# Designs tried in a protein design chat: miniprotein binders against Protein Hikeshi (HIKESHI). Part 22

Target 1, 195 residues: Protein Hikeshi (HIKESHI), of Homo sapiens (Human) (q53ft3)
Amino acid sequence: MFGCLVAGRLVQTAAQQVAEDKFVFDLPDYESINHVVVFMLGTIPFPEGMGGSVYFSYPDSNGMPVWQLLGFVTNGKPSAIFKISGLKSGEGSQHPFGAMNIVRTPSVAQIGISVELLDSMAQQTPVGNAAVSSVDSFTQFTQKMLDNFYNFASSFAVSQAQMTPSPSEMFIPANVVLKWYENFQRRLAQNPLFW
Short names: E, the ipSAE of ESMFold2; O, the ipSAE of OpenDDE; V2, 0.75 times the mean of E and O plus 0.25 times the DockQ between their complexes.

## First folded at step 17 (miniprotein)

Design j3 (from z4 with R10M S45N; at its last look DockQ between E and O 0.73; V2 from the best seeds 0.00; counts 0 for: pae E 2.1 > 1.5)
Fold by OpenDDE base, look of step 17:
Structure j3 (fold): chain B 195 residues (1-195), chain A 119 residues (1-119)
Amino acid sequence: as target 1 above (195 residues)
Amino acid sequence: TPYVRAMMLMWRAILYRKRGDLEKAIEKLEEALRLNPKDPYAYLNLGKIYKRKGELEKAKEAFERAIEINPDSPLAWYRLARLYEEEGDTEEALKELEEAYELAPENEEIKKELERLEK
């Protein structure tokens, strides 16, 4: 359903489900991360009227989680890039991940996605510094991320005949990745700040 | 795939629940469970719906089923505990909350609730 991409790292396509409407990605060595891309895989779209609120969680100096709303993903905006480097010293905000089974490990941050009504999302205020500030930096970053994702995903491409039964794993058609890439490129070209 | 279809139904159930159409939410969850009968999250969702409907026994059964499928889910234990608390069964609430705490000792919400009930 969701993917998470950090530049220079392998793409994550298997979020941990922690509630009926909540998913989490782990980000090890989060202090070295400047930007993260969250995107829909295209396998399961949101129902009409719903989207995903994207949160970032990191341990504070006491090891307690600090959650911050980064922004949103929707069927109409199925990908977003967030700058998280400047958030690592921020204050926490209200978040929906209170009683969830989220493993807290030092140096590991989390990206949380909460499936919510669009009208409810409209009432939420993302942290201001999560937006990419420079168009040029964003374009370069995005291109690097897209290339990394495409290369990574394509390296795992197998035909149905080559697939081995793995009930614990989800498979994404290569065409979904390509379609996402093309759509993202198109939108980026039209408006580098389309998200 | 049956899994994808089940998840789509689950998300629709969540939509209906959030909009207050609890009957349609149940309908979609029942359809989802036919496709994936061992989805603990479907039962977590179902329990929440039944709780909102005031059907507390059905809510308990749903949360218990979620626990049976995935006993390592602090959320299931927590939701069940909260249900017992609302019914005034503090003893059972504490028992369930202790299980949740054991599974997630770092969880502040669980810890806070446990401390509240122990006073």
Scores: ipSAE 0.816, ipTM 0.931, lowest interface PAE 0.6, mean pLDDT 86
Fold by ESMFold2, look of step 17:
Structure j3 (fold): chain B 195 residues (1-195), chain A 119 residues (1-119)
Amino acid sequence: as target 1 above (195 residues)
Amino acid sequence: TPYVRAMMLMWRAILYRKRGDLEKAIEKLEEALRLNPKDPYAYLNLGKIYKRKGELEKAKEAFERAIEINPDSPLAWYRLARLYEEEGDTEEALKELEEAYELAPENEEIKKELERLEK
């Protein structure tokens, strides 16, 4: 139902359900992440009147989660790019054991999605730093998403010898996907905002 | 697929519950459970609905069913603990709350309630 994408990583499409109305994606090595894309896969739309509040959680100096509202996804806005680099607060914590050379252990951040009434979401205020990046950063991220999509779709390609008749299933030739990909890349290079 | 249809019914039941149409919410959850009978979140949703209706015995049964399906869910144990507390059975409430805490020690709500009941 939801997807979560970080540039250079495998797309996550299997959120961990943690309540009847709450879903979570883990983000290991979150300090290296500047942007995250949260999107609806399109297989399970929200009921009319509902949407998703999107949160970012990182561990504080004590290892306790700190949750911040990034924004929203809805049937009318089914994807969003969030900047999280300015939200990873941990600055100013001293290392009181400098003589012991403690090893910094990696911690896992999370993206949380809460399914809520649109009326309730309208009264929430996202943190002010969670916004889409500039055009150049958006273009780079979009190109990597496009490459990821092409590789994913290509992994389902079958030869004609491998096909069996199935009148209830529809197929597309692989070269149609390739032509779309080539055209999209060309158009993106000409105008990063064409879509 | 049956899984997709069951989740759509689940989300519609959540909508009905939040709008106070509890009977329609139950109907949708029963339909979802026919498609996905091992969904502990459908039972968690039922438990919340029965609690809101004041049917505490049915709420307890729903949360217990969720635990039977997935005993690693801290939420199910927590919600069952809250029902035992409302029945005045503090000893059983603490037992269930300890299970929830062991599964999710970083959950502030569970931790706060455990500390409160231990006084």
Scores: ipSAE 0.592, ipTM 0.840, lowest interface PAE 1.6, mean pLDDT 75
ESMFold2 (binder alone), look of step 17: mean pLDDT 83; pTM 0.785
ESMFold2, look of step 18: ipSAE 0.518; ipTM 0.814
ESMFold2 (binder alone), look of step 18: mean pLDDT 83; pTM 0.773
OpenDDE base, look of step 18: ipSAE 0.797; ipTM 0.927

Design j4 (from z4 with V4I M7F; at its last look DockQ between E and O 0.63; V2 from the best seeds 0.00; counts 0 for: pae E 3.5 > 1.5)
Fold by ESMFold2, look of step 17:
Parts: sequence; C-alpha cells; structure tokens
Structure j4 (fold): chain B 195 residues (1-195), chain A 119 residues (1-119)
Amino acid sequence: as target 1 above (195 residues)
Amino acid sequence: TPYIRAFMLRWRAILYRKRGDLEKAIEKLEEALRLNPKDPYAYLSLGKIYKRKGELEKAKEAFERAIEINPDSPLAWYRLARLYEEEGDTEEALKELEEAYELAPENEEIKKELERLEK
C-alpha cells in the first residue's frame, strides 16, 4: 500500500509490516541520500479520518536508531518528498517505532510509516529541515523520479499469457502504469505543485 | 477480493480502537477474520483491545492465535510476554520474551526487557 523512492535507485513497493499499523522501508547507504519520496500505491486507501505519519531513522554514533518525524501522507496528499540530508546528525523526536518488537537493522537507515488518526497527526510537528526546496528544483527532481518509477514498474510488466495469478497476489498492468506516468507528467507541467 | 475486504475491515478496526470504540473495533475484526481467518494482525489487534478492556485471558488467547499463524513475529511473542508479566508469572514471561529475542536479537527493547526480568 506504500511506496518509497530514492533517485537513481529501484523503487520499493513491498514495505515490511512491523505491526498492525506500522510499515518500514530499509535505506542502505543512507549517507548518499538527499531526498526520499514516500507515496501511496493507490490499492488500499486509508480509512476516512486516518493518515500516515512518516519517520526517518538512522543509526547514531553508537549504532542505535534515531527516529525523526518527516511529515505526512494522507488520502488527500498521497505522496510527499522529504529532504533527509540534514537529518543524519539531528536529535530524535517522539515516535511510535521504538516499542515495536520487530527485527531491526540499525546499521541501515529506515523510513517508517505509522497509521494514525488525522487528529493525532495534527498534534505532531515534523523536523524543520525536511521541507522540499524551490519549485524549479522540485519539478526537475520529480521528473527524474517519475522516469525512474516508470522504468522500474514497467520492468515487472507481464503479458497476459505469462501470468500465473494466485488469489493472494495483485498485479499492475503495464499500460496502467504508462497512463499514470503520462497523466502525471501532463499535470506536473500544468501545476508543478498539484501533488 | 475477500482478502482485500478483510484488510480494509482491519483498517476500520484500527480507526475504532484508536477512537476508543472498542466494541465496534472487535466487531470489525471478527468480520475481517471471517473473511481471512489466518490474519495475524487481526489477532494482534484483538489482543491489544482485550488487554485495554482488562480481559487478560482473551488477550492471551488472541496473541497465542497470532503466534500460531505467524510464529516468526517477535511482536506477538513480546506482547504475550508482557501479559504474563502483568499476571506476575515471571517464568512464563521470560520464556515468551526469549522467543522474541531469538527472532529479533538486534531489537534493543526486547534486550532491555529480557535483562530487566532476569535480574
């Protein structure tokens, strides 16, 4: 239900579920990452009144995870770009992931998504340096990410004759991804902040 | 599909639980389990709800069902250990916590609780 994209890397669409309401993506070689995109895949929306608080975790000098709130994704804002380059030496903040009792890899940074009530999310304050930069940078950056997303998603395309579907699996036809890509490019050209 | 519908019912139950509507949350989780009886996250949610209601035996049964479905989940073992600790059964709490530790040895919270109970 969530995706995570870093420019120049394969998009991740299979979040590790670590609790009934918490999901995680691993980010190896996190020191080279400046921005990350977190988005909803569109298959399962949040229930009305809920959304996702998005956190970034990196290991501190002792190898212990430090979690920071980046921002939010909701049904009304289903994707967001976060700057993380300035967060790799910051202080931790209140977060729900420290009590998760999951398999952890603290030597690798992580993106965590916690499903919360919108009212609870309104009481949370993201770290101040996670904001996205100027519109011109944003449109150029997002174009590169859209190209990467399309190329990644299309690499999983199968013909109808090649499919071996099972009742527990869902597939995305390549033409749907292409239509999304073309529509997103058109909308981005019309209004670079539409999403 | 029935599995997607069951997932959305579990999402709805999370909403009700967080709003304090525990009976509606249970209703949605039971509905989800009729559609997908092997959903460990539905049982984890039920266990959390029964614990909030003070129904500790039902909470234990729910966490045990989650473990039966997915014994590789350290979260289910950890939550069961916490229930035994609340009952004063430190021996059983340690047993369950050791299972969680074996599954997630890098999890610092599990390590700390294991060390605390072994004192």
Scores: ipSAE 0.371, ipTM 0.768, lowest interface PAE 3.5, mean pLDDT 77
Fold by OpenDDE base, look of step 17:
Structure j4 (fold): chain B 195 residues (1-195), chain A 119 residues (1-119)
Amino acid sequence: as target 1 above (195 residues)
Amino acid sequence: TPYIRAFMLRWRAILYRKRGDLEKAIEKLEEALRLNPKDPYAYLSLGKIYKRKGELEKAKEAFERAIEINPDSPLAWYRLARLYEEEGDTEEALKELEEAYELAPENEEIKKELERLEK
């Protein structure tokens, strides 16, 4: 359902579902991460009237998680880029991931997605510096991201006959990746700040 | 696939639940479970809905079923513990919460609740 991409890293397409309406990606070595892309895989859309609130969690100096609302993904905006480098010293916000199995490793951050009503999301206020503000940063990130994503996705492409049965894993068709790429490029070309 | 259909049904159930249409949410979850009987998330949703309806026994049963399917879910144990606490069964609440804590010792909410109940 969701994917997470860090430039220079393999795309993550298997979010850990921690609740009926919540998903988490682990981000190892988060201190080296400047931007993260969260996107819908296109396999399962949000129900009409729903979207995803995207949160970032990192361990503070005491190892306690600090959660911040980054922004949103929706059927209409199925991908978003967030700058997280400047958030690593920010203040925590209220988050819906309290009783979830969250890995606390000093070097690992998390991206959390909470499925919520669009009306409720509209009342939430993301951290101000999470959105990519500079066109240059966005362009550089996008180029790296797109190249990395394509390379990654293509490297894992297997035919259905070659798939190893893994009931715990979800597989994404290659065409979904391509479609996402094309849509992302199109939107980026139209408005670099479409998110 | 049945799995995808079940997933979509669960998501629709979330929509209905959040809009307050609990009966429709239950309907969708039951449909989802027909397609995927071993879906812990459907049972987690059911438990939450039954709790909101005041049907605590059904809520317990749903969470217990979620645990049976996936015993490694701290959330299921935690939600079950909270139900026992609300019923005044502190002993069982502690037992369930200890399981949740063992699965997620770093979780502050679980830890705080455990500390509260142990006092």
Scores: ipSAE 0.733, ipTM 0.897, lowest interface PAE 0.7, mean pLDDT 86
ESMFold2 (binder alone), look of step 17: mean pLDDT 84; pTM 0.790

Design j5 (from z4 with E23K K24R K28R K53R; at its last look DockQ between E and O 0.67; V2 from the best seeds 0.00; counts 0 for: pae E 2.5 > 1.5)
Fold by ESMFold2, look of step 17:
Structure j5 (fold): chain B 195 residues (1-195), chain A 119 residues (1-119)
Amino acid sequence: as target 1 above (195 residues)
Amino acid sequence: TPYVRAMMLRWRAILYRKRGDLKRAIERLEEALRLNPKDPYAYLSLGKIYKRRGELEKAKEAFERAIEINPDSPLAWYRLARLYEEEGDTEEALKELEEAYELAPENEEIKKELERLEK
């Protein structure tokens, strides 16, 4: 499972699955977005030998999607920050999302994640401007992301006495989110580029 | 827990399929379907695998089962259409493509294939 975060917006944790091995997040008002964070939620790791290729898609002048490879997430690097401000024009690249890009407003950009063999991913070349280039900007963006994610997740917290039985649904203890938040902040303060 | 285990089995099957181990991929998908019988992506995976093995009737059955579970997803309709087209049954391929088109009228690949078959 994946998450997608844009500064100043609610985190998205419910990717639309568009194929057995492909997932998308919608990005409305994409012209106002400069950076996105893609991360693994931790519920389902990749099988050993696999990872995720991360793509950005924007509509061209006719409203048709143009896909560009941003980079990767793996079990060893489960989150990444991508700069997309310079990617809203130009030619697309080869991509695996063919007929699977369904039923959304053509003026909406997307983040696509394709589950691939690590060996196949090693042969792919991301677009050159996707990486964060400044530690100060990276730190500020990352802190906002941490705060937004923590506030979002904590807003769903209930005690065990308040839970409605829902046997088809998975749950996580709220303290797991707090522990993650605290550890991430500590590591970020020590090394802003650790992830 | 059963749903998480079913998802892990499906991901393991994707690994086996991409490595060419189609027998193990099928085994993992059958295990996943015992845990979650209404998983359309497990059936989509089975359909692709049966197609690669040349088991075309099983591939059609798998894609049809995926459609039965999730008729609002154009992917299963599209894959079924492509299977009929490869068999030379352009009339049935067109019918399935029209269903995919109604679900995703702005999809360029579906439009391209529909236009090609209508020539």
Scores: ipSAE 0.468, ipTM 0.802, lowest interface PAE 2.5, mean pLDDT 78
Fold by OpenDDE base, look of step 17:
Order: C-alpha cells, then sequence, then structure tokens
Structure j5 (fold): chain B 195 residues (1-195), chain A 119 residues (1-119)
C-alpha cells in the first residue's frame, strides 16, 4: 500500500486501485504543487523482485492527460520525493495507465503507481527534471514534509475502541507512520538522494 | 487481516504472472479469493491469465465476475470487450465497450477503440 504527500496538504493513504497492479492518487490544484512524496505504508511490501514505477499525469492544454515517469519506489527505497513543477509543460511518455485513468477535472493531476518487475523498471528512464536538484532545498523540504505528515497523521490517530466501522476505508496504525518517519529520516541523513 | 493477506497473495500472483508462471499465479489468486471472495482485482487478474492461456470462456467468466462485483470499473468492461472483439463478436464487443466509455468518457484508449469498432 502507498501514501502520497504534498506539503501543506493532508496525507493520502488510500490510493485508488485501478487495476490489479496499478494505483492512483488524485492531486487537486496541481498547479500549486512543487514536490510530491510517494511512500510505502509498510503494510504490504512488494514481492521480492518487484517495485513500483511512479508516474505523474496532468491535463495538457486540450485537457488530454500527459503521463511522465517520475521514478521508483521499492522495498529498499520505500519513499521518494519528486519535483513536478517543472514537468507541467513536458512531453508525454509511454505509460501503463492507458485504459484505466481519466483526468476528471483540469485542475486535478494524478500520481500513478504501477507494480512491476525490478528488471523491467531498470529499463525505464525517468524524466530528468523530476529529481530534486538542490540538497539543501531538498533537506528543508523533506523536513517540512515529514513534520507535516507526522502532525497530520497523528491528528487522526484514534484508539481501536474509538474507531467507527468504515468498510470502505483503510486504517493505518500509528506505529507505521512513526516507523516510516524514522526510516525516512535515517535514510535522508545517510544519503539525501537515497531514492 | 484477511484483506492484507489477500492483497499479498494478489501481488505474488502478479509476480508469478510476470515471470510466466501462470499456474502459480492462478493458485495464489484462488487463495486470495478464498480470503476475499468479492475481490474484483483477483478476477481481473484471472481473466488476463486465462486469456493468455487461450481459455477464453474462463476469461469471460472472470471478467464478468469482476463486473458483477464492481460495475463501475471501466477496465473490466474494456477487457471483456476486447475479448469479444478477438473472438469476432463485434456486436457484443461494442456493447461492452460502450459501457466502458460511459464510465470513462475521457479515456483515450477506450474512445479510440470504440471509434474503431463503430466504423
Amino acid sequence: as target 1 above (195 residues)
Amino acid sequence: TPYVRAMMLRWRAILYRKRGDLKRAIERLEEALRLNPKDPYAYLSLGKIYKRRGELEKAKEAFERAIEINPDSPLAWYRLARLYEEEGDTEEALKELEEAYELAPENEEIKKELERLEK
């Protein structure tokens, strides 16, 4: 399972599954978004030898979706930060979401995750400008994102006894958020470009 | 949870399918369905596997089951439509594709296929 985080926004922990191997997050008001964090929730790891190819989709001037490969998430690299602000005028690439996703509104972009073989992912070429260029800016951004995510997620923390039945919703234990936070910080400290 | 276990089984099925081990993929999907009988994605995956095997009737049944569980999935309708098209049943293919189009009118692939079949 996947999470998606935009600075200053609520974290998304419920991706829409659109196929057996594909998941999508909607990003409203995408024009204001500079960076997106995609991460594994830790609830369901990839099978050995698999990972996720992360795509960004935005409507072009004609309202048609333009898909671009941002990068990857794996069990070994369960989180990644992508700069999407510079992609909003880029060329489209081949993507696996052709029959599945529609851009519903001009202001909504999508993050798509395709579960793929690591060997196949290695043959894919992400768009060059999706990587964060400045280590310092990246570190600052990441810290803000981490803090925002933790604060947001913790604000919704409820005990088991306080949970209301919602069969349509998935719940994430608070410890998963903490573990993700700690792991992300650790990796960031070791290598700001660990993804 | 049964849901998490079912998801893990489905993901393993994807691995096996992508590696060409369709037998093990089916086994994992069947196990997943025992845990979650109303999993449209398991049926979508089964349909794809059966189609690859040339077992078209089983593929149809799987896609139909996916539609029954989740009628709002354009993918299930689309895959079913493509299956009928491959069989030469253009009438049924159009019918299923129209449903897919209604669910996803902005989908280029669906629209393109619909336009192709309507000519």
Scores: ipSAE 0.739, ipTM 0.899, lowest interface PAE 0.7, mean pLDDT 86
ESMFold2 (binder alone), look of step 17: mean pLDDT 83; pTM 0.792

Design j6 (from z4 with M8F L15M; at its last look DockQ between E and O 0.65; V2 from the best seeds 0.00; counts 0 for: pae E 2.4 > 1.5)
Fold by ESMFold2, look of step 17:
Structure j6 (fold): chain B 195 residues (1-195), chain A 119 residues (1-119)
Amino acid sequence: as target 1 above (195 residues)
Amino acid sequence: TPYVRAMFLRWRAIMYRKRGDLEKAIEKLEEALRLNPKDPYAYLSLGKIYKRKGELEKAKEAFERAIEINPDSPLAWYRLARLYEEEGDTEEALKELEEAYELAPENEEIKKELERLEK
């Protein structure tokens, strides 16, 4: 359904469902986070006419959540990068995340995704400057994302003596992942927009 | 897989409910529950739909089934409490709302309603 990625951290793909149409990712140590990527995993698209409103929440001085609309993900725009570094003292906005089982700890913020009608989303105004399209920010985030992917994939690397033969399991040799990583970094250094 | 198909059906039911086509929403939720009978969010959706249709006993049954599957969900207790309040049973509404509050004491919506009913 959804994924959430912070540069330099492991990707999250197991959102906590808190209502029939609402999902949450925890962001521990949120004060060190400047950007977050929210994306659709592709396993289940939105129904036609639907999309996802993406919110950021942090605890205020009283420990109460302050929710701010970051922007949207849709079938036509299935991923988005949001800057949150300037939002950690901002004003809250109207939000649909009432009456939910949300853990409140001092260092944990949250990303909330609410599945909504596209027409309803068109009436919502995200906080300014949350969406990121700058090449400098994109290049920085992309490098952190590649480091994260390599660290994640390499944690599953095994020697041939440690392999578990199983028809339900897939294995990726670490050298293949490293070669891909090095090639991608080289291409990115030559042209940050080579996508 | 049948679980992925059940999730898609539940999402389509959300679309139909938000557009006001409550009969198609119910149809999709019933299909989803045939594939995944222990989905508390499908029952939460059914309860909301039946409440909107004015079928309060069916709404109550749906919310109770959601609680049966996942009793740690404050949302299910909260919605059941609001249903009892609509029936005028303030004492039962308060009991259900207190359960939701114990599960989510930092939720402002639950807290406001609990305080309102205690007065």
Scores: ipSAE 0.460, ipTM 0.798, lowest interface PAE 2.4, mean pLDDT 77
Fold by OpenDDE base, look of step 17:
Structure j6 (fold): chain B 195 residues (1-195), chain A 119 residues (1-119)
Amino acid sequence: as target 1 above (195 residues)
Amino acid sequence: TPYVRAMFLRWRAIMYRKRGDLEKAIEKLEEALRLNPKDPYAYLSLGKIYKRKGELEKAKEAFERAIEINPDSPLAWYRLARLYEEEGDTEEALKELEEAYELAPENEEIKKELERLEK
């Protein structure tokens, strides 16, 4: 249902589900990451009145996870870009991932998505520095991300006849990727800060 | 696919649960389970709903079913442990919580709860 993209890295489309309403992506070598894109795959929309709160977790100096609310994704805003480079020294916030199997590995951060009511999300306050501050940086990042995602997704494109049965894996139709790309470009062109 | 449909139903169940319509949430989860009978997340959700309804035995059964499907989920063990704790069965609560801890020794919430129950 969700994808995670880091510039220069392969797109992640298989979030680990850790609860009925929570998903996690691992981000190895997170210290080298400046921005992350979280997006809906388009396979399953949020139910009406629901969205996703996006959290970032990194190990503190003691190796303990520090969670911070980055922002949100919704059916109306199915993708968002977050700057995480400046968060590595931030204070932790309340997060819904406390009882979940979050493997703490050095140098690995996590993106967590919690499916929540939109009304509840409206009461949450994202960390202020998670928003992309410069239009230029955003544009450059977006272009790189889009290109990377397209290249990655296209490299794995197989016909249904070529698919090997893998019950544990979810497949994303190529048309979903294209649609996402087009929609993202359109929205970006209209408002670089549409998120 | 049945899997995608089941997931959609589970998500709708979450919506209904969060809105307080527990009966509709159960309905959607039951539909999801018809499509995917071995969905631990559906059972986790059912357990949470039954707990909220005060139907503790059904909640236990649901969490136990989740564990049977996926024994490596610390969340299922943790939720089950909490039910036993609420019932005053500290012995069983500790047993289940120890399993959760073994699966997720780095989880502070589990560790904290275990330490609390061991005092």
Scores: ipSAE 0.734, ipTM 0.896, lowest interface PAE 0.7, mean pLDDT 86
ESMFold2 (binder alone), look of step 17: mean pLDDT 83; pTM 0.789

## First folded at step 18 (miniprotein)

Design p1 (from j3 with D21R E31K; at its last look DockQ between E and O 0.73; V2 from the best seeds 0.00; counts 0 for: pae E 2.1 > 1.5)
Fold by OpenDDE base, look of step 18:
Structure p1 (fold): chain B 195 residues (1-195), chain A 119 residues (1-119)
Amino acid sequence: as target 1 above (195 residues)
Amino acid sequence: TPYVRAMMLMWRAILYRKRGRLEKAIEKLEKALRLNPKDPYAYLNLGKIYKRKGELEKAKEAFERAIEINPDSPLAWYRLARLYEEEGDTEEALKELEEAYELAPENEEIKKELERLEK
C-alpha cells in the first residue's frame, strides 16, 4: 500500500508492518541520502477522513531512535518528497513508534508511516525544512527515479527465445517500458509538476 | 482480492476506533477476520478496542490470539503486559513484558517499563 524511493536506489514497495496502523521502511546507508519519496501504491486507499503521517528516524548518540515528522500523504496527495539530509542532528521523540520492534543498525535509518485521522494530522507540525518545494530538486529526483527504473527494468530484458514459460506471470515488452520512459521525460520537460 | 478487501476493512476499523465508534470497528474487524482469519494485526486492533470498552477478558483473548499467530511480535506481548498491569496483576505483567523484552531487547520503551515494574 506504500512505497519508498531513494534516488539512485531500488524502489521499496514492501513496508514492514509494525502495528495495525504503522508501517516502516529501512533506509540503509542513510548518511548518503538527501531526499526520500513516500508514495501510495494505489492498491489500498485511505478511508475517508484518514491519511498517513510520515516520520523519519535515525539513531541518536546512544543508538536510540529519534523520530521526526516529515509530512503527510493522503488520497489527495498520494506522494511527497522529503529532504532528510539536514535532519540527522535534529531533536525528536520515540513516539509514535517507540513501543514497536524496530531493528536498528547504526547505518540504517527508517521511514515510518502512521495511519491517522486527517483532523489529528492537521494538528501536527512537521519539521520546517523537510518538505521539498524546489522545482529543480523535484526534477532532478524524478529524472534519477526514471533512470533507475529504466535501468532496473531493462536489466531483466530477455528475448522471446530466452523466456521460460510461466503461466502465472505477466510480461511487459521492453518497448513498452522505453515508450513510457520517453513519454514521461517529455512530459516532465514540459511541466515538472504534470502529475 | 480477499487480502485487499481485508486490509480495507482493517483501515475502516481503525477509522471507527479512532472516532470512538467501537462497535462499528468490531464489525469491520470481524468481517476482515472472515477474509483473513490469521491476521495478527486485526487481533491487535481488536484487543485495543475491547480494552477501550472495558472488556478486559476479551482484550486478553484478542492479544493472546495475536501472539498465537505471531509469537515473535513484541508489540502483542507488550500490550498484553500493559493490560495485566492495569488490572493490577504485576506478576503476569512482568512475565509478559519479559517475553516482549526478549524479542526486542533494544526497545527502550519495553526496557523502561520492565525496569519500572521490577522496582
Scores: ipSAE 0.797, ipTM 0.926, lowest interface PAE 0.6, mean pLDDT 86
Fold by ESMFold2, look of step 18:
Structure p1 (fold): chain B 195 residues (1-195), chain A 119 residues (1-119)
Amino acid sequence: as target 1 above (195 residues)
Amino acid sequence: TPYVRAMMLMWRAILYRKRGRLEKAIEKLEKALRLNPKDPYAYLNLGKIYKRKGELEKAKEAFERAIEINPDSPLAWYRLARLYEEEGDTEEALKELEEAYELAPENEEIKKELERLEK
């Protein structure tokens, strides 16, 4: 139902369900993370009248989680980019993740998503400047992800002269990856939110 | 798929529960359980609904079913402990709360309640 992405890391699409209406993603090595993308996968929409409140948690000096409201995702706004670099020393907010939390080591933060009534979400106040809605910021983040994918895939490239016979293995020509990369960049320039 | 349909029913049941439409919520959860019979969160939701209706034996049964399906979740143990406490059975409440504590010893809500009951 939800996805969570940090630049330079694999996208997470298997949130841990911790209650009937609450889902979490672990963020190891959270001090190296400045931005996180939270999005709906598109497999199941919220019921009319509901949406998702998005929280960030980090362990304090005693290893206790400190939760802060980042913002929201809804059927009308199914993805959002949040800046979390300034939140790693902030104060906690009211949050719904009390008894259902899993204790984590100090190096593990979490993104929490709580499925709630839109009326209830309208009464909540995110921490200031956590949401990043700029098309330029989204485009730059996405461009870095594309560069990462291309560099990773190209690191496996070999010439025909270098190939070892592998009859049970499928191969993808490097040109296909390059064409995909160029086409995706073009689509981002046209419609940054098409994904 | 059946799993997607079951989750859609679950989220609709949550909507109905939060709006006080408890019978409708139960209907959706029963449909969800026919599609996904071993969903511990459907039973957690049922337990919360039955508790709100004052049907405490059914609430207990639902929370116990959630534990049977996923005994590693501290939430179901915690909910069952709070139910026993409200019935005045402090000894059983403490037993269930200790299970929740073993699963999540750094959870402040569980720790607070455990310390309170041991006074």
Scores: ipSAE 0.530, ipTM 0.817, lowest interface PAE 2.1, mean pLDDT 78
ESMFold2 (binder alone), look of step 18: mean pLDDT 84; pTM 0.797

